# Designs tried in a protein design chat: VHH binders against Global nitrogen regulator NrpRI (nrpRI). Part 11

Target 1, 323 residues: Global nitrogen regulator NrpRI (nrpRI), of Methanosarcina mazei (q8pxy1)
Amino acid sequence: MMDPQIERKLIEIMRVIHESDKPIGARAIADELNNRGYDIGERAVRYHLRILDERGFTRKHGYAGRTLTDLGENEMNDALIGDRFGFVISRIEEMAFRTTYNPETDKGDVVVNISYFDKDDFETVIELISYTAHAGYMISPRVRIFEEDSLEMSLPPGKIGIATVCSVTFDGLLLKAGIPVEPAYGGILQIENKKPARFLDLISYSGTSIDPIKIFMNRTPTSVLEVLEKGEGKILANMRQINSSAYEMTGKILKKAEKVGLAGCITLGEIDEYLLGAPVETGKFGAAVVGGINGICALEETGIEIETNPISTMLDYQTMKEI

## First folded at step 4 (VHH)

Design a10 (from e03 with R105T; framework vhh_etentamig_d1)
Fold by ESMFold2-Fast, scan of step 4:
Structure a10 (fold): chain B 323 residues (1-323), chain A 123 residues (1-123)
Amino acid sequence: as target 1 above (323 residues)
Amino acid sequence: EVQLLESGGGLVQPGGSLRLSCAASGFTFSNYWMSWVRQAPGKGPEWVSGISGSGGRTYYADSVKGRFTISRDNSKNTLYLQMNSLRAEDTAVYYCARVPYGSGTYLDAFDIRGQGTLVTVSS
């Protein structure tokens, strides 16, 4: 769904369900949304509830209605803390602005995702993240490990944290060169013969307080392990739109970044052309970038319990270790 | 139920002192980094200080280093901020905040925030 109004309604529906002390039906949800200034009927609410069911955020209780799943509770809690539409775009803008990394000097701060897991899984985590990164499905093979008593990272007892480079780092690199980048979609990208084929699913960044990549990650609809073993399957990727006048400069900056290990740009589209089936606005070109957490998705596929906070913080890239 | 309740704010003259308290309930207080954040009238939030779950490590914003001391009593589930040598520029609502797991310890995110306590530094 590309319509920002639809994404806003999904968030508000989840908020109504979260605030309910018992399972709630579509009619009661519609009535509550109308009380909050939304012009929406029961039929439209039922349609949106099916989307939430498909995303794994809601659970059906027969005639009693719906509740949020544990995944839905987590996403709703994030939305309540943000309490603003467009929160994820604001976060992307903030982190892009805070990016200071210069590929020519190999100095400065990059945007990272933070994941945490049971310390007993450490060797498997490092091996699979390394494999995924060197296969080209993460932004960088550099990581930073945080022990449970870390000064820089808040971790639960018995857990280790790992920082991986976030794709928003590219937004920051381009911004520092005077090139504004528009986040367009997070999605699921089909890989065939070790090459990108098409986006299968897309969620717009416009009008949402929940990161589309986090939505897909919670559902685990990827098959990163299959891609690593057979060169076919599904990975997380996102698409950016950039003004056509910046086409050559964007290519040059991304090539410089690749030389120092920031290699997550899958492909640049042609000006005014769809990219891998995703629409691109007239006067712009698309850039498809791997999701910075594909190695985490691969770990989830093995049954390892791992939690991720995407677009979490800034780290000095020189403090990250190559694996 | 998870909650944070701040107290100890008030009116104080420049050069004076105040001690803020934050009573935490509904979670294992000793497992979490805790922070003080302030918001002056007409300005955005400013991180002031942070303390590790054990209390063994503390951090301060440059604007308050040497004047403010953060501490905690895990047996009482209480966070403190001792404020000395107060200036007019310290006038703000002070919030107690819990740092969520998987977030940077400074300025990055808070999952629980109290309602705040007003500190006014004025003659």
Scores: ipSAE 0.171, ipTM 0.606, lowest interface PAE 4.5, mean pLDDT 82

Design a12 (framework vhh_etentamig_d1)
Fold by ESMFold2-Fast, scan of step 4:
Structure a12 (fold): chain B 323 residues (1-323), chain A 122 residues (1-122)
Amino acid sequence: as target 1 above (323 residues)
Amino acid sequence: EVQLLESGGGLVQPGGSLRLSCAASGFTFSNYWMSWVRQAPGKGPEWVSGISGSGGRTYYADSVKGRFTISRDNSKNTLYLQMNSLRAEDTAVYYCARVPYGSGRYDAFDIRGQGTLVTVSS
């Protein structure tokens, strides 16, 4: 996690950006912070802006500077009223409610992550995402490609977009069947001999206003490539808690989803027992699901630059193509 | 079901005004940046304006600054574009568009409506 002094500075930088009437640059931010009693230089502000960019709270406007993203605006509003916890959980709940996909009919909308990359990297991106998905470390081998001048989605110049299935889709499938799901942790999961072994690191969804997946992408290294090559290493995974009364129905629904290519649930825990080292509340069982962006993590490990928006939007699953 | 429905387009004289509306449903409207995008006959799409989820931030393309105003009413799940001092070159189909959640760009979109035609005739 971050040093508390750094967290305070990030909050104040976001506040300055939030209060600006136009995109604002590092020098102007530093000047405003000094006016508010902070002793901070432009170089330090640039460092903190990079962290905010990596967390998805700010967007770049060339030389004009930064603005807050939708996520950043909501984070800032929560910070101003002192009620930051539950923001990511509220987003997960919203997307779960919007999920209409039915595994029995193979129709409806799933939750997706959207990633953007240079068009010159297209071949490598498709190959590595396909490899990761078919190895079982993504939710689905189906993707949707958005080319330049797409009528369905606006892309930055020179970029191609790719939609990959988000693990929140499982929350939606279960909710549609009458099973509420509690997000518990995002984490780094150790794989040994091609099987889940234990969580090495965990961030509680209830303890953060920042998406744990974004934190891990920028701070804790994965080794998805090592897992693909050797069957050993570190991947992204999420943990859910579900009421013990739903144990059998949950297993049946996840098995049906697997038959239509939604195969990201790697482990169901025992009732009242820890799952892969992660704590589970009494009266519940855990469900560990692979992170929907492990293929993107593998690409980042090769040095390819990719921007990712997790839990981004809904797409009709039938319009996604197997790769 | 996520829906964006535009209205308010039509034929207007140069120098005139129009107000476009976009009714949003099927998602938590206040959580999303929203944009207006237009496409003139025979040209690619052009981003026109964007507004933050709270309405506290607004941005405009240079071609419309000082003439167009974007606003939203989160209690009514409605996005607006007030267009003043209209010119022949503003003739286009105008689309209401949703910015992807957590997007690094307010000119990006993942959903857009079916559009409303604005014709500025001399």
Scores: ipSAE 0.000, ipTM 0.190, lowest interface PAE 15.0, mean pLDDT 81

Design a23 (from e03 with S52K G53S; framework vhh_etentamig_d1)
Fold by ESMFold2-Fast, scan of step 4:
Structure a23 (fold): chain B 323 residues (1-323), chain A 123 residues (1-123)
Amino acid sequence: as target 1 above (323 residues)
Amino acid sequence: EVQLLESGGGLVQPGGSLRLSCAASGFTFSNYWMSWVRQAPGKGPEWVSGIKSSGGRTYYADSVKGRFTISRDNSKNTLYLQMNSLRAEDTAVYYCARVPYGSGRYLDAFDIRGQGTLVTVSS
């Protein structure tokens, strides 16, 4: 849950930092906000800076203050062009609605994440994504490659794009079967002995203006490589809540998806019970799914520069190739 | 400082023509796909047209296809929209928009938008 007044203050603080050519401290931020008509003190600014730090929007420079990260710059720019409250949930709902994939026919569109990287890293990218997918820490081993001159994808010069299946695809499969799904949390999931243990960190989809998965990519580093090598460490996952009346049908649909190569469902919770430490509303059960970009996180851990847009677009699953 | 500044809007009669311009600054314009988006009074935003970073490929909404032409001059950091055979339903504020990398067929997705320029088509 996030207070709308806090969200407004966060955006305004980011704007002040964005307009600064040098790292800026809490007192200077408070003074500037007061000059702009806001009644806010240094203590309140420090509190809000901690929230921005947690979201990965700001970087600390010791006593010199804060600057915006690339993630923070993007969030600041986005804030100028629309009403941000509920945006991520609306995006998830839109993509789930646009999902047409039918596991019985193996036809239709799935939701994908788009990542892009330097063309010289291509072989390493494919190998590590393949390894991560076949180890069970991605939704599917199928990808689609977009070259610099692609008609379907906006890419920077010298970059190649890769589409990986997004977990919102499961929300769409369930919606098509008449089962509404409520996005709950994006998070960091602890793996022990190759099995899910507990969520270490959670961000609610409610009241956020940016995808929790983007926040975690910059705030709490994953250790996907450690999980692949030792069976322990941290991966990205998300959780959704579903009405208890759909419990058996949900399990059936997810099992059917697994048979055609759409896996990544880690755990279905019990009705009315917390799932892996994450809260679940009474009358519902949780469903935790691996993040569709864990292979990308593994690549970032090796030092490869990759940018990712989660929940980016729809692709015909038949046009995606197994790696 | 990333900025998009639209110009060229105004009053025009049905069947007339108008050319919109958008001056970009503060980023490498030639690297980005660009779009035009419009918002009619009392309605939500509607994506109108998009153009690849090189200018080599263009896309149009069905409502404007065959009447509007999007183009760009990367040497001048400028995006254009040539509007022909204008109709009363084309009346809207037109926005120049930068398309984020990795936006697939979401040419209507934008991370930066200009202030807009009003186009009124009235007899």
Scores: ipSAE 0.176, ipTM 0.621, lowest interface PAE 4.9, mean pLDDT 83

Design a24 (from e03 with G53Y; framework vhh_etentamig_d1)
Fold by ESMFold2-Fast, scan of step 4:
Structure a24 (fold): chain B 323 residues (1-323), chain A 123 residues (1-123)
Amino acid sequence: as target 1 above (323 residues)
Amino acid sequence: EVQLLESGGGLVQPGGSLRLSCAASGFTFSNYWMSWVRQAPGKGPEWVSGISYSGGRTYYADSVKGRFTISRDNSKNTLYLQMNSLRAEDTAVYYCARVPYGSGRYLDAFDIRGQGTLVTVSS
């Protein structure tokens, strides 16, 4: 669980590294931060640099110090303009509000992730995503393909784009039924004998400007291929909290969604009880949902280079095709 | 470091024309879809037009369709917007924007880098 104060300090350290024309060490970073009015010592900077290293945001250059990776540049830019705490929550709220999909009619817009990859990898990508979805580790087996130079999607030259359903779609379905949903954690979920066992790692959505899913994607701590082959391993999953008064209605809506192929809800917890080891606030129950990009994680595990924008945009679900 | 520098704005009468330019640097310009976005006084940003890598595909907001033409010169790293039959409603600061990979036609504010160029259509 990341402390919001720690997240703030990580961002400030990344800014100092970004502004350096060459690798910079912990003492120089501490001195620069103190010159900018921050009260931080070299020891504390070294601690925070290790967190940044573990997230893949910084690259160590021996005794010369650190530079930002491309991932670190992107995360700093996402959080760069002031008062970015809660940015991920605001994005989730926006996309949930824009969700119009109705499971009763199988019509309307869903939230999607956009991934892109070399066109030469197309067949492998489709096969693995299909396999992962039909095994139950993605939200839906429906995807939409965007070809090179598509009018509808901005892609690098030589790349193909694929849209997969995002778990925030569930937040939108529940919101439209009058049920507010609180995103609680992104996490790594242990699967044993093809069933959920426990969360091994959790990062809170609350009070952070860094997307938990991006952190896990960068570390690639999943073993989706192992789960597909053996029924044991690690997948991405999210945990949500919902007011206890909505318990029955939530179950009913998720069951309707499952009938039309939105089958990403792993389990609902009981009121006031921990869910798969994750804490739940008093007066609420938890809902664990598979990460919408587990098939993308499986591709990364094979060594395929694939870039993903999670919670990217809205698509009409009827324009997405089963694979 | 991505840099976008807009120019060509000014004061024109209704029915007049202007040609906006955007000089791009710090990235491979020919690898990105580019867009124009405008912000009228007291309003939020509005997407205006977009163009593919080669310039072979263009798209426009309904409010400007038939009046504005987007184009690019990849050899000069420059984006253009030819604005004809200008109306008072076209008064805005116009921004050049790089379209982020994995995004649709709407622009992310993070890829609007310059100060924009002011277009005032006044009778």
Scores: ipSAE 0.170, ipTM 0.606, lowest interface PAE 4.5, mean pLDDT 82

Design a27 (framework vhh_7b18_3)
Fold by ESMFold2-Fast, scan of step 4:
Structure a27 (fold): chain B 323 residues (1-323), chain A 122 residues (1-122)
Amino acid sequence: as target 1 above (323 residues)
Amino acid sequence: QVQLVETGGGLVQPGGSLRLSCAASGFTFSNYWMGWARQVPGKGLEWVSYISSGGRTEYQDSVKGRFTISRDNAKSTVYLQMNSLKPEDTAVYYCARVPYGSGRYLDAFDIWGQGTQVTVSS
């Protein structure tokens, strides 16, 4: 078993070799990867090339370097197809791994979404996000505001940035406790009498290269404002699957998180049973979690122009302020 | 067509100076933060400096006090004035556009120039 980060680097090395018209050496591979944003040296590339040689994916050509074998070409093409459909899961895994927040100490980094909007809309944005969060349709009422001149964030003139907590934070909390979480579906969840009723629409995380929540944002309809006013309507939510052996521990961790304002797990399903109409694999239970951007959806419903980067980065939860 | 074109690189002796220029086209230059990154042999790609749309600047610690970033919105050009150059400043220097909401993360820079070589050697 290999570390996923190592596997990703192997695939990128194979891409560089594939794109070369002739055999390519470790130094040239390292230079090209660095040009693509990877922080990797020649020695590390040589280490990875040895792994590729062992797997039969590369062939050595003396001083000239490596080329892909037919096996390597096929594996790279298979990985490219898998990457296209698995990209959002890879991003979730990366952000979950980077999560350090501990609800027992109330310290560490959480995953955030970043949104930005016109300065003139600031008061309305804060009021509506606050209302949505306190109604229970966001992960946390804590946000971080980035001013126009902030050194922490690149913003166009006249814009303000806001960070809101992303639901992937729960994947990270559970991962750090030794509990693997499988993203299953993003969807539109019907709320009736202020309670979850059923998923109306679902998109599998395994069948898309784009975050299902982002797809639903662009397709709409949500009716978050209707939910806030009348207790019925449609919100963004996602469904996770977790192994039945982790049932007790998952419940304990989520209750601890709720005490420090990290709410948003709407309901845990029963082992082996469908949750809110969404299928659950045998030996697992479902967890339905609100989408971290429901407050942003409410703003869009009012006609406010707001741009959002979901699953954007990590922030220290202690630097986020309740609104 | 969005494009960034760097000029001004070359060979210079230790202690010397160079001024890099980056001409931008195909987008509203004044609305974006702009940055410089460099590919250093043996160290990889590293961020050097950025300048906000409002003119605020920040620098990597190793270049602070020696390098100055500036911009001319009327000419859609960003500059990097490099003084007191050291052999370890030898690198290919890239101009990049910093996308909205991304801060100073190199992996988040969305448009890159072709780069210009700077060699500091006697």
Scores: ipSAE 0.000, ipTM 0.263, lowest interface PAE 13.8, mean pLDDT 80

Design a28 (framework vhh_7b18_3)
Fold by ESMFold2-Fast, scan of step 4:
Structure a28 (fold): chain B 323 residues (1-323), chain A 122 residues (1-122)
Amino acid sequence: as target 1 above (323 residues)
Amino acid sequence: QVQLVETGGGLVQPGGSLRLSCAASGFTFSNYWMGWARQVPGKGLEWVSAIKSGGRTYYQDSVKGRFTISRDNAKSTVYLQMNSLKPEDTAVYYCARVPYGSGRYLDAFDIWGQGTQVTVSS
């Protein structure tokens, strides 16, 4: 999170770029912002555009100017939702609150991750995601496909989008039952003999502007393919903390969710005890869920280029199809 | 199943007003942003306005100050009050459901109504 005034200027610059039908340059952006009542020069706009470039929110088209990347468009959408300043915990809380899915009725909205890839890779993508989900290393085998010509999602030419269920859905289910959930860590989880063994690396959700799972996808190799083949290796997982008074009710809700296909290889810890090597605060217990994007990690391991936005949006679970 | 039904379109003189209504069914209305887009003859589809689940509103610059979007979550209905109408506002107006966080992205609208014709002419 930067200074709020700087973040506001970055958001307004992204808004101008979003509203342009073609690449737009710093002078044109400055002129448009001045027309909207901002006192800003071309030099200052160029400086802010560099920040947006470094964050991956804008794509440079030589002398023609800039466009928003898909990441930038999603960040703009997120900013429109809650005036979010890149704070991941605020995003998790917002999406958990918006979750309406009820496992007793099998109806309502779940939180999803959005990924997009080259349409020529479609058959491989569906096959590998299906395999990963049915092996138990994703939240659900249900996905939603967005085609290039769909009005449901803005995609670059030649790309297809896929929505997969996000683990924050569980935070929402528990919140609706009166159980607050504290996000603790995203991490790399060691699998041995097809079972969770220990976390090898952890990043706290506290004080970060970037989703820890996104950080791990970009810097730390997983071995999901090895886990699928041999039952040994490294996958993505999240850990959360819950008040000890909710222990029995949490178990009951998670069992109900499992019956309707929302499983995520959940490991529930003992009260006051470390879970899979990760620390848990006194008066709480840990809950570890296999990350909803492990199928995407498997695809990246094969060399397929794929871009992912975790905790991206809400979808009606009934519109998602089992693969 | 999920459905959006628009009403309130018609013929109006320049400077006049119309109120469009969109009745939603088959989903938890209060969880979604709702929006309006219009198909202008010869120009294509353009975004007009959006309203967040929490009530915050957004407008295209050409309609700002003239159009007002609102919602009634108890009735699962979204409205577009159009004042000071101009001939260039002539279009088919579509109500759409917006997945959380996509109020300005037409391609991210996941359910569309059938549309209602608005004609600004004498």
Scores: ipSAE 0.000, ipTM 0.180, lowest interface PAE 16.8, mean pLDDT 80

